# Ledger of designs, part 1: VH-VL binders against Sushi domain-containing protein 2 (SUSD2)

Scores and structures below are computed, not measured.

Target 1, 195 residues: Sushi domain-containing protein 2 (SUSD2), of Homo sapiens (Human) (q9ugt4r445to639)
Amino acid sequence: RLASAFGDPHFVTFDGTNFTFNGRGEYVLLEAALTDLRVQARAQPGTMSNGTETRGTGLTAVAVQEGNSDVVEVRLANRTGGLEVLLNQEVLSFTEQSWMDLKGMFLSVAAGDRVSIMLASGAGLEVSVQGPFLSVSVLLPEKFLTHTHGLLGTLNNDPTDDFTLHSGRVLPPGTSPQELFLFGANWTVHNASSL
Structure headers, positions and changes below count from the first letter of each chain, unless a header shows other numbers; antibody chains aren't numbered by Kabat.
F, E and O stand for the ipSAE by ESMFold2-Fast, ESMFold2 and OpenDDE, each averaged over both directions (binder to target, target to binder). V2 = 0.75 x the mean of E and O + 0.25 x the DockQ between their complexes.
[cut] stands for letters that were removed.
Atom coordinates printed by the task and the answers are left out, and those that the model quotes come from them; centres of patches stay.

## First folded at step 2 (VH-VL)

Design i01 (framework fv_miptenalimab)
Fold by ESMFold2-Fast, scan of step 2:
Structure i01 (fold): chain C 195 residues (1-195), chain A 123 residues (1-123), chain B 107 residues (1-107)
Amino acid sequence: as target 1 above (195 residues)
Amino acid sequence: QVTLVESGGGVVQPGRSLRLSCAFSGFSLSTSGVGVGWIRQAPGKGLEWVAHIYWDDDKRYNPALKSRFTISRDNSKNTLYLQMNSLRAEDTAVYFCAHRGYDFWSGYSFDYWGQGTTVTVSS
Amino acid sequence: DIQMTQSPSFLSASVGDRVSITCKASQGISSYVAWYQQKPGKAPKLLIYAASTLQSGVPDRFSGSGSGTDFTLTISSLQPEDFATYYCQQLNSYPLTFGQGTKLEIK
């Protein structure tokens, strides 16, 4: 199943719910206790080529870890949007090869600054540059059914519970703008949990 | 590039009906996150929200006006309508149509406005 | 309904002055506030959205601040074209409501 976050940022959950959340900070895109999978993203104003900041926010970094795997972060390298990949907080170089076999994941970089990550569980991430921000797609195999939480929703073939807070409380369909912002803010990454 | 142009205002007698139109360009009301609606302003007074319609056909009304006013649209003509029934002297105002971005980037705000059309309810 | 109360209703100032207009909501509205400028005979123009974000094309002498119930629009150095009526609006819940307006006049 596929979920995505891109642009302003626009989110499409695993069950197909569409929403926008323009946070400023770090947020949980996905957590799944089944494999201890964690995907976190940073949202902040972008920088245009002329040096001005964008009026809204978008994703500028995404980090992933599954169980006891290495921690990989993909981020915008500079104001024009080149990608930079970090392994356990150290910058990686792809001058000699376009791929790396890391602890618990396989990582590859394609022409045009596209990064693909395949985790041991079969979960996958694709990260690319879209204007001043990142575009992130997450693919989960069926074994994750009923095991996901975060901004990308609860994968259970029922979109009515996609706005589930960390407490387990579900916001109803037709949620107000204030409650959508509360949903987003509720998934803020705390220091102790930060990747 | 976004433009909204109101029409249909005029002088009407109390108890009569009037339909306002707003022709828009630069966006489509079938696009997710787009809303359009009406805000009015009585002479020498402040702004009062009337009604909005959204991409998913959700319609929201000022409760004080809901029984007499109906908002509708024609996506094929890029036109918004406000049907006003049982008009009263206190409905005298300039009626503006406005675009509403329904996302946090736009702050859910009214970012583009038409010039307004004047409705005068007088005997 | 959420009531939006602006203060002052009328403000007299000179070119170059720093002025602030306050808007108070009758209940918490997070950052769902917008500020508009209106000149006589014209439609309102969006200045600030999400309480503190400047609309594109609006001069940086305009700024917004606040969250919850108390919000402020500040003009750091008044220019002649800034003399107008200013409105705040809450976008948190229906019905959408505006403040009564603040008329900023030359002195």
Scores: ipSAE 0.000, ipTM 0.452, lowest interface PAE 16.7, mean pLDDT 81

Design i02 (framework fv_miptenalimab)
Fold by ESMFold2-Fast, scan of step 2:
Structure i02 (fold): chain C 195 residues (1-195), chain A 124 residues (1-124), chain B 107 residues (1-107)
Amino acid sequence: as target 1 above (195 residues)
Amino acid sequence: QVTLVESGGGVVQPGRSLRLSCAFSGFSLSTSGVGVGWIRQAPGKGLEWVAHIYWDDDKRYNPALKSRFTISRDNSKNTLYLQMNSLRAEDTAVYFCARGRYSKYWGSYAFDIWGQGTTVTVSS
Amino acid sequence: DIQMTQSPSFLSASVGDRVSITCKASQGISSYVAWYQQKPGKAPKLLIYAASTLQSGVPDRFSGSGSGTDFTLTISSLQPEDFATYYCQQLNSYPLTFGQGTKLEIK
């Protein structure tokens, strides 16, 4: 089951719902109590090659942790592209090899600034650069069915409840662009929360 | 039902300060995805963006004006302010208050509701 | 700053005519363009956002097209109330910038 976020940022939920949320701040992409999986992303204006700040926003960082695993953050290093990987808030170097076996996850870096993470549960993340923003894909195995919350939706083969708020309340059918913004803002990560 | 009404304009001497107000109704600036800004228009000229404030207090300024102008809000009064310092003859314009909102699938933003404007004349 | 250049600056037309106004950005702005109509002594009114999306309540004779650097506002059959000044705006980058305006006047 694949879900993704890319561009300005465009979201595709696990059940195939498409929407855009032009947020500013840190947001919960995915929470799954089944394995204590947390995926958070930062959305902010981009910087173009001429130094101009974009009006629209996109993802510039994503962080993941599952249970007691290490915390890995992948962020945009510069305006022209390039990724930076942080392990428990310390910048990693991949000059000797392109992979690392970490606590609770496997991490690899490929040519073209692509980072792949595989968690103990079988959940996976792929992060790459798309213009001034990140492109993020999340893959979940079947066992996560009915156990997901966040911007990437409720994985249950029913797209009508993909816009579920943190409280468990579902936005009604025919969600307007204004209501989509409320959905996005509802999944904000506060300063007290761990990234 | 949504309205924005500007006030505080008038005639002022160069070097003085002036504060404009924009009273709005029919929406809350605490609503996610909403912002309010100032756009000005000199007599017989085009539109120039001045400053904008978002629901989360993010403030953006025209770099040419940032050193002299500050935007602020009072949520208890549903009022937006523009503090203009060190006024110059070229600041003479009609100042419009406008609401911006994300309303497109791709998260596009636009100024969908505008006030009537308040006139500022800077003269010696 | 992104420069927005409108063509033409003045346009004379008759009721029933099809007219087009072009807006060119000095660099790529994707589809982050809005079009406004302003009548003398009044505030601007939003017509089009995201380059091609019609604002609610705006007559369907208005349409927008384009992406990247070249954008067009078209009025398929001019009505008397359409004689006004039209502005494009880029909302891709700060500072937000407007075109110089196109004054549409009766022939």
Scores: ipSAE 0.000, ipTM 0.465, lowest interface PAE 16.5, mean pLDDT 81

Design i03 (framework fv_miptenalimab; at its last look DockQ between E and O 0.55; V2 from the best seeds 0.00; counts 0 for: pae E 4.1 > 2)
Fold by OpenDDE, look of step 3:
Structure i03 (fold): chain C 195 residues (1-195), chain A 125 residues (1-125), chain B 107 residues (1-107)
Amino acid sequence: as target 1 above (195 residues)
Amino acid sequence: QVTLVESGGGVVQPGRSLRLSCAFSGFSLSTSGVGVGWIRQAPGKGLEWVAHIYWDDDKRYNPALKSRFTISRDNSKNTLYLQMNSLRAEDTAVYFCARDRGYYDSSGYWAFDIWGQGTTVTVSS
Amino acid sequence: DIQMTQSPSFLSASVGDRVSITCKASQGISSYVAWYQQKPGKAPKLLIYAASTLQSGVPDRFSGSGSGTDFTLTISSLQPEDFATYYCQQLNSYPLTFGQGTKLEIK
């Protein structure tokens, strides 16, 4: 199943729910206890190609770890485009080859603006530059059914529970815009848990 | 009920300073997503954005006014401020404070949904 | 800065008429556009946000359309209380900017 986050930022959950959350900070896109999979993203204001500062935020970095795998972060190199990839907080160079076998994951970079990450569990991420922000897609195998939570929702073919708080409380599909923003804010990454 | 009430306007000479206040109720600037801004309108003219402050204390300014105007808040008083220094004749206007919607629906867009009635600032020699 | 060119500046119409006001952005701003109504001596009132979403309490004779650079506010059938000045605003980028305004007068 596929979930995505793009733009400023628009989210499509694993079960197809659409919503927008324009928060600032670091947020939990996905957590799955099944494999201790964690996907986090940083949202910041952007800079348009002409130098104009956007009012809305967008994703500027994505970090992923599964179990005791390496930690990979993909971020915008600057506000004008391009990607940087960090392995355990160290910038990687892809001058010699465009792919790397890492601990618990496979990494590939294409044209300097697209990064693919394949995890040992079969989960996959694709991060690409889209305007002043990042686009993130997460692909999960069926074994993750009922085992996910975060901004990308609960993968269980039921869109009515996609707005689940970290407490486990489920907000209704018709939740107000204000409550929806609080839902997003509810998934703020605490400093101690930041990848 | 959300309300905003501006005060502090008056007649001042060029070069002087003035501080405007905006007392608001029905919402908190500490609430995530909330923003409040100042918008002014010269006599017989259109609307001009002045400054904005967000729940996280992030501030944005009209570049033409940034060097002279400062936006601030006192959450304990639910009050927004606009410190205006080195006032000029062209600063003469009705100054409105307005609440940003402060949350994002499925479309993810903003607007100033609640406005005060404004306070008048006149800069003249 | 993003310029919002609003037209026309003045519009004369009669009750029952269909009228449209246009706002053109100097660059692409997605749908980050709001429309306001202002009557003399009063504060602006929000009509439309997100380019096409009607603010709660606003009559459905008001509608907004557009995306990218061209936006339109339409009043399907003018009512006596609709004669006022209207403003578009872009909320995409700083500084936030308004159109010049359109004064809608009785013919």
Scores: ipSAE 0.431, ipTM 0.809, lowest interface PAE 1.0, mean pLDDT 92
Fold by ESMFold2-Fast, scan of step 2:
Structure i03 (fold): chain C 195 residues (1-195), chain A 125 residues (1-125), chain B 107 residues (1-107)
Amino acid sequence: as target 1 above (195 residues)
Amino acid sequence: QVTLVESGGGVVQPGRSLRLSCAFSGFSLSTSGVGVGWIRQAPGKGLEWVAHIYWDDDKRYNPALKSRFTISRDNSKNTLYLQMNSLRAEDTAVYFCARDRGYYDSSGYWAFDIWGQGTTVTVSS
Amino acid sequence: DIQMTQSPSFLSASVGDRVSITCKASQGISSYVAWYQQKPGKAPKLLIYAASTLQSGVPDRFSGSGSGTDFTLTISSLQPEDFATYYCQQLNSYPLTFGQGTKLEIK
């Protein structure tokens, strides 16, 4: 099942719900207790190629960890292009090779500044640059059915509960734009939990 | 109904300071996703954006004004402030506070949808 | 900074006329344009946001169009209360910038 976040940022949940959330800060895209999978993203104003700061926000960094795996972060180097990949807070170099076999994950960098991550569970992430922001796609195998939470929704073949808060409360279909913003803000990452 | 009421304007001498207030009613400044700011208009001139503050305390300023002006908020009083220092004749204007609909509406459609009536600042000697 | 060039600076028209005001951005700003109406001694009033979306409570005679760099505000059948100054604004990038204004006068 595929879920994605891109642009200013537009979100598509695993069950196909579309919404926009212009957050500022760090947010939980996905957490799944099944494998202790955590995917977090940072949303910030962008910077256009001429140096002008955008008013809208988009994803500028994404970090992932599953169980006791290494922590990998993919971020924009200058907010307008170029990706940096960090392994446990240290910047990685891909001048000599385009792939790395890390603890609990496989990482590769492809032409066009695309970073792919495959986790031990079979979960996968693809990160690329789209304008001044990141485009992030998450692919989950079927075993994650009923085990996901976060901005990318509850994967259970029922889109009506995709706006589930951290507390477990569900915002009903027809949620107002203000409530949608509160849904997004509810998935804010606090410092102690940040990857 | 949401209303914004500015106060604190008046006549001041060059080099002095002045603090403007904007009282919000029918809307809480502590609301997650809210953005509010100040826009000014000199006599007979157009609109000029001054400063903005967001729910997360992020502050944005017009680069021409940022060294002298400070925007702040007091959620307990539901009031927005603009502290203006080292005032100059060219700061003479009507100062409006306004609510930005962006982030309050997660659709990403921005605009100043609610404005106060304005408070007049005259800097003269 | 993104410069908003608004034209004309003034225009004269009669009740019942159709008028258009244009605004050109110095860089692409997608649809992040708002239009405001201001009467003497009053605060501006939001008419249109997202280039073409009418604000709640604004009469149907007002419409907006355009994307990228060229935008137009149209009033299809002027009423006496429409004689005012109109401003466009870009909300795509900081600093937020306004057009210089168009004063619509009764002919």
Scores: ipSAE 0.271, ipTM 0.718, lowest interface PAE 4.0, mean pLDDT 85
Fold by ESMFold2, look of step 3:
Structure i03 (fold): chain C 195 residues (1-195), chain A 125 residues (1-125), chain B 107 residues (1-107)
Amino acid sequence: as target 1 above (195 residues)
Amino acid sequence: QVTLVESGGGVVQPGRSLRLSCAFSGFSLSTSGVGVGWIRQAPGKGLEWVAHIYWDDDKRYNPALKSRFTISRDNSKNTLYLQMNSLRAEDTAVYFCARDRGYYDSSGYWAFDIWGQGTTVTVSS
Amino acid sequence: DIQMTQSPSFLSASVGDRVSITCKASQGISSYVAWYQQKPGKAPKLLIYAASTLQSGVPDRFSGSGSGTDFTLTISSLQPEDFATYYCQQLNSYPLTFGQGTKLEIK
């Protein structure tokens, strides 16, 4: 099943719910206890050509780990564009080949602006550049059914519980912008859990 | 019902300081994900954005005023403040407090949707 | 800073007329534009947000259009209560900036 986050940032959950959460900081996109899968993202304000900050934010980095796998972060490169991949906080080079077999995952890079990650569980991520921000897609195999939490929602074929807080409390469908703030802020990454 | 009420205006000499207050009700800055800001209007002139504060205490200022003006809040009182130092004659204006909604939703809700009636500041010798 | 240039600065019109006010941004700002109405001695009132979305409680004779750099507020049939000053504002980036205003007067 596919979920995505792109733009400013706009989210499409695994069960198809659409929402926008213009957060600043680090957030849990997905946690799945089944395989100890964790996907986190960083959202930051954009900048205009004159260097001033925009009000809007978007994703600038995403990090993933599954169980005791390597930790991979994909982030926007410096101002020259494209993507930068970090393995356990160390920048990787793809000048000699466009793929790597890492601990617990397979990683490939296309043209410096698209990164694909396949995890041992069968979960996959695709990260690409979208304007000043990242676009992130997450694909989960069927075994993750009923096992996901975070901004990308609960994968259970029921979109009415996609706005589930960390506590387990569910916000009702049709939430207001103020209530979406509650959902988004609730999934903030705290220091101890940061990848 | 959402309301904002400014106070603290008056006549003050150049070089002095003044603190404006904005009491708001019908929403909470600490939990709503919105912002509240100050906009001023000099006599016979247009609107000028002064400063804005968000729920997470993120503060933004008009660069021309940042050296002299400080925005702050007291969430327990639902009150926004504007501390204005080293006042000049050009700071004479009506100062409005206004709510900026939809900060965490960029679908197009950004706007100052509710305004106070304003408080008048006159800087004169 | 993004400059917002309104035109015209003054408009003279009669009740029943169709009126348009334009606002041009010095850089692209997508659709992050609001329009306000202000009567003398009163606070501004939000009319339009997101360039084209009508604020709740605003008469449907008001409409907005545009994206990028060029934006228009239109009043389809002026009423006596519409004679006021109108402002556009960009909310895309800091500092937030307003147009200079357009004063709509009785002809």
Scores: ipSAE 0.219, ipTM 0.665, lowest interface PAE 4.1, mean pLDDT 83
ESMFold2 (binder alone), look of step 3: mean pLDDT 89; pTM 0.931
ESMFold2-Fast, scan of step 5: ipSAE 0.103; ipTM 0.650

Design i04 (from i01 with heavy chain R100S G101L D103S F104S W105G S106W G107L Y108P S109Y; framework fv_miptenalimab)
Fold by ESMFold2-Fast, scan of step 2:
Structure i04 (fold): chain C 195 residues (1-195), chain A 123 residues (1-123), chain B 107 residues (1-107)
Amino acid sequence: as target 1 above (195 residues)
Amino acid sequence: QVTLVESGGGVVQPGRSLRLSCAFSGFSLSTSGVGVGWIRQAPGKGLEWVAHIYWDDDKRYNPALKSRFTISRDNSKNTLYLQMNSLRAEDTAVYFCAHSLYSSGWLPYFDYWGQGTTVTVSS
Amino acid sequence: DIQMTQSPSFLSASVGDRVSITCKASQGISSYVAWYQQKPGKAPKLLIYAASTLQSGVPDRFSGSGSGTDFTLTISSLQPEDFATYYCQQLNSYPLTFGQGTKLEIK
């Protein structure tokens, strides 16, 4: 099943719910206890040519770990354009080859504009540059049904509970933008849990 | 129930200053995710955005008006202000205050409006 | 600045008619458009946001469509209370800008 986050950032949950949340900081896109899968993203304001921050934000980094796998971060390379890939906080080079077989995951880079990550569980991520921000897509196998939480929703074929807070409280369908901010902010990453 | 009521309009001579007020109820500007703005409409013309203020005191202005207009608020009085300086004939308009919702980069769209207060700049 | 241009500026129609008003942005704004209705002497009323999402309390004869640069507001069966001026607004970037308005009048 596919879920995505892109642009300013616009989110599409695994059950097809659309919403926008302009966070500032690090947020849980996806948690799945089934395999101890964690996908976290950083949202930052854009910058105008005069150095002034915009009110709008977009994704600038995404990090993933499953169980005791390596930790991979994909982020914008501001000064050079394109993407940087970090393995356990160290920048990787794809000069010699376009792929890497890592602990618990497989990485592939296509011409510097796309990074694909396939995890041992069969979960996958695709990261690309879209304008000044990242576009992130997450693909989950059927076995994750009923086992997901985070900004990308609860994968259970029922979109009415996609806005589930960390506490388990569900915001109803037709939630206002102000309440969507509450939903997004509720999935903030504490530093001790940051990837 | 959300209500907004503008006041402070009137007839004023060119070059002078005027301060508009907007008394609101049903929400608090100290609540995260809340914002309010000013939109004006000249006689027989369309809508023109003037300024916006967010809960965190971030202020945004129409670039054409930024040098002469200042938006502010007093949370203890549930009141929004627009200070207008160096008024010109082209500032003649009905001035509305409005509560905003957000999407797309926290850029506002306006779900509750006051009835407006009329400012006429005339010699 | 993003310029919003509405077409037509004036529209004459009868009760029961299907009416469409178009709004064109000078650059791509995804689905970041809101529509307002304004009656003479009154403040504007929000009808639609995010191009196609109906504001609560607005009759379902109103609908919005479009993405990118071209947007349409449709009233499927015009009622007497729908004769008003309609405005689009872009929600993509500062400064906020509105269309010039479309005045819908009785035929």
Scores: ipSAE 0.000, ipTM 0.497, lowest interface PAE 12.2, mean pLDDT 82

Design i05 (framework fv_miptenalimab)
Fold by ESMFold2-Fast, scan of step 2:
Structure i05 (fold): chain C 195 residues (1-195), chain A 124 residues (1-124), chain B 107 residues (1-107)
Amino acid sequence: as target 1 above (195 residues)
Amino acid sequence: QVTLVESGGGVVQPGRSLRLSCAFSGFSLSTSGVGVGWIRQAPGKGLEWVAHIYWDDDKRYNPALKSRFTISRDNSKNTLYLQMNSLRAEDTAVYFCARQYKYSSGFRGAFDIWGQGTTVTVSS
Amino acid sequence: DIQMTQSPSFLSASVGDRVSITCKASQGISSYVAWYQQKPGKAPKLLIYAASTLQSGVPDRFSGSGSGTDFTLTISSLQPEDFATYYCQQLNSYPLTFGQGTKLEIK
């Protein structure tokens, strides 16, 4: 089951719902109590080639942890458009090898344009650069059915509850742009919970 | 009904400071996605964006004005402020307060409701 | 900064006429354009946002079109209350910028 976030940012939930949310801050993309999986992303304005700040926002960093695994963050490296990978807030170097076997996850860098993370549960992330922003894909095994929450939705083969707030309240299909913004803002990361 | 009412304009000498206020009703700047800002218009001239602030305290400034102007708010009073320092003759204008939403499609919200404006005249 | 160039600066027309005002951006701005109407001594009023979406309460004789760099505001059948100054605005990037304005006046 695949969910993604890319561009300005456009979201596609695990059940196939499409929406956009231009937040500014850190947000919960995915929480799954089954394995204590947490995926968080930072959204902020991008920088165009002429140095002008974009009016819209996009993802510039994503961080993941499962249970008591290492914490890995993938972020845009400077204006140059490369990626940086951080392990427990320390920048990693891939000059000698393109992969690392970390606590609770396997990490690889392919062709310099993407980072892949495979977690002990079989959950996976792929992160690449798309213009001034990140493109993020999350793949979940079927065992996660009914165990997900966050911006990427509730994986249960029912798209009508994809806009579920942190409180458990569901916004109905056909939600207005104003209400979609409330949905996004509701999944803001608290400082104490930030990866 | 949503209303915005500007106040604090007047005649000031060059180099002095002035603080404008915008009292609004019918919405709260604590509401997610809401923003309010200042747009000015010199006599006989067009519109120029000055600054705005969003519910999450994201503040944006016209780069030409950022060093002299500061935007702030008091959510308990539903009031927006513009502190203007080191005023110049070129700052003479009607200053409008307007509401903007930031939601789907990134800053898609145009300025949908405007106040009547308050006049600032900078002259010796 | 993104420059917004409006043409014409002045437009003389009669009630019942079809009029069009154009706005050109110095860079691509997708559909992130709004149009405002301003009458003398009054604040601007929002007419159109997202290049072509009519604001609630605005008469349907007003329409907007365009994407990228070229945008047009059209009034299909001019009414007496439509004589005003019109402004376009780009909402794509900071700083936000407006066109210079088009003054629509009676022939």
Scores: ipSAE 0.000, ipTM 0.473, lowest interface PAE 17.3, mean pLDDT 81

Design i06 (framework fv_miptenalimab)
Fold by ESMFold2-Fast, scan of step 2:
Structure i06 (fold): chain C 195 residues (1-195), chain A 123 residues (1-123), chain B 107 residues (1-107)
Amino acid sequence: as target 1 above (195 residues)
Amino acid sequence: QVTLVESGGGVVQPGRSLRLSCAFSGGSISSGGYYVGWIRQAPGKGLEWVAHIYYSGSTRYNPALKSRFTISRDNSKNTLYLQMNSLRAEDTAVYFCARDEYWGSYDNYFDYWGQGTTVTVSS
Amino acid sequence: DIQMTQSPSFLSASVGDRVSITCKASQDISNYVAWYQQKPGKAPKLLIYAASTLQSGVPDRFSGSGSGTDFTLTISSLQPEDFATYYCQQYDSYPRTFGQGTKLEIK
């Protein structure tokens, strides 16, 4: 199943719920205890070509690790520069080849400044540049059913619990923008857990 | 650059239906993160928001118009539609299609506009 | 519905003048206000969004200010091309609503 985050930032959960959350900081997009999968994203104001900041925030970096795999981060180099890929905090170069076989994952850079990551579990990420922000898509095999938490929702074929807090509490139907901000803020990554 | 061209306006009798079209070029009506919609303006009067549609197909309507008007799109034709039923004299207006610039939560200010198509409901 | 009320409805001014148009919301809308310019027979043009952010390509003689319920559009030195009708719009809640417009005419 596919879930995505893009723009300023708009989220589409694995069960098809749409929402927006304009946070500042690092947030859990996805946690899955099944394989110890962690996907985290950084949200911050963007800058447009005229030098103005966007009204909201968008994703500017995403990081992933599964179990004891390498940690890979994909981030915006600058407002016009495209993507940088970091392996355990060191910037990688793709001038000689478009792919790398890393510990626990396969990484490739495709035409159009697009980064694809395939994890040992079969989970995948695709990251591209869209305006001043990143567009991130996450693909999970069906074995992750009932094993996901975070901003991209609870994958269980029931969208009514997609706004589940870290405590396990579910926000009620008809969630307001103010309540959505609370949901997003609840999934903040603190230094001790940051990738 | 994104260009919006409205069509389908004309003179119509009260109680009839009319469908307006808005053709998009240089950009998509189904782009993620953008809303596309309709704003109208009666002769010598101000602007009134009619409806908009998000790329997911989610719609929002002016409550005063929801029972008579339906917004839709055809992604294969890159065209936005407004179906207007049970037309009244007060629906006489220039109908603009527009796209918002969506780079913030709950945006819906409009950065691209068509030139409008005129609907006259007359008996 | 949030009602947007503009003052004045009609303004007569000369080239070189500083003019201000105000917009009052019936409830707190934070800074979710946009301003548009419309010339006869034309579609509106976005000037300002988020109450004070100037749209790309709009001359810097245009500025916006305000928050909460009271908002102002200011033109620091009128040019001939600025004679038009101006509208404010709130985008805090549904339905999206516009002010009634301010017609700026040459004196």
Scores: ipSAE 0.000, ipTM 0.442, lowest interface PAE 16.0, mean pLDDT 80

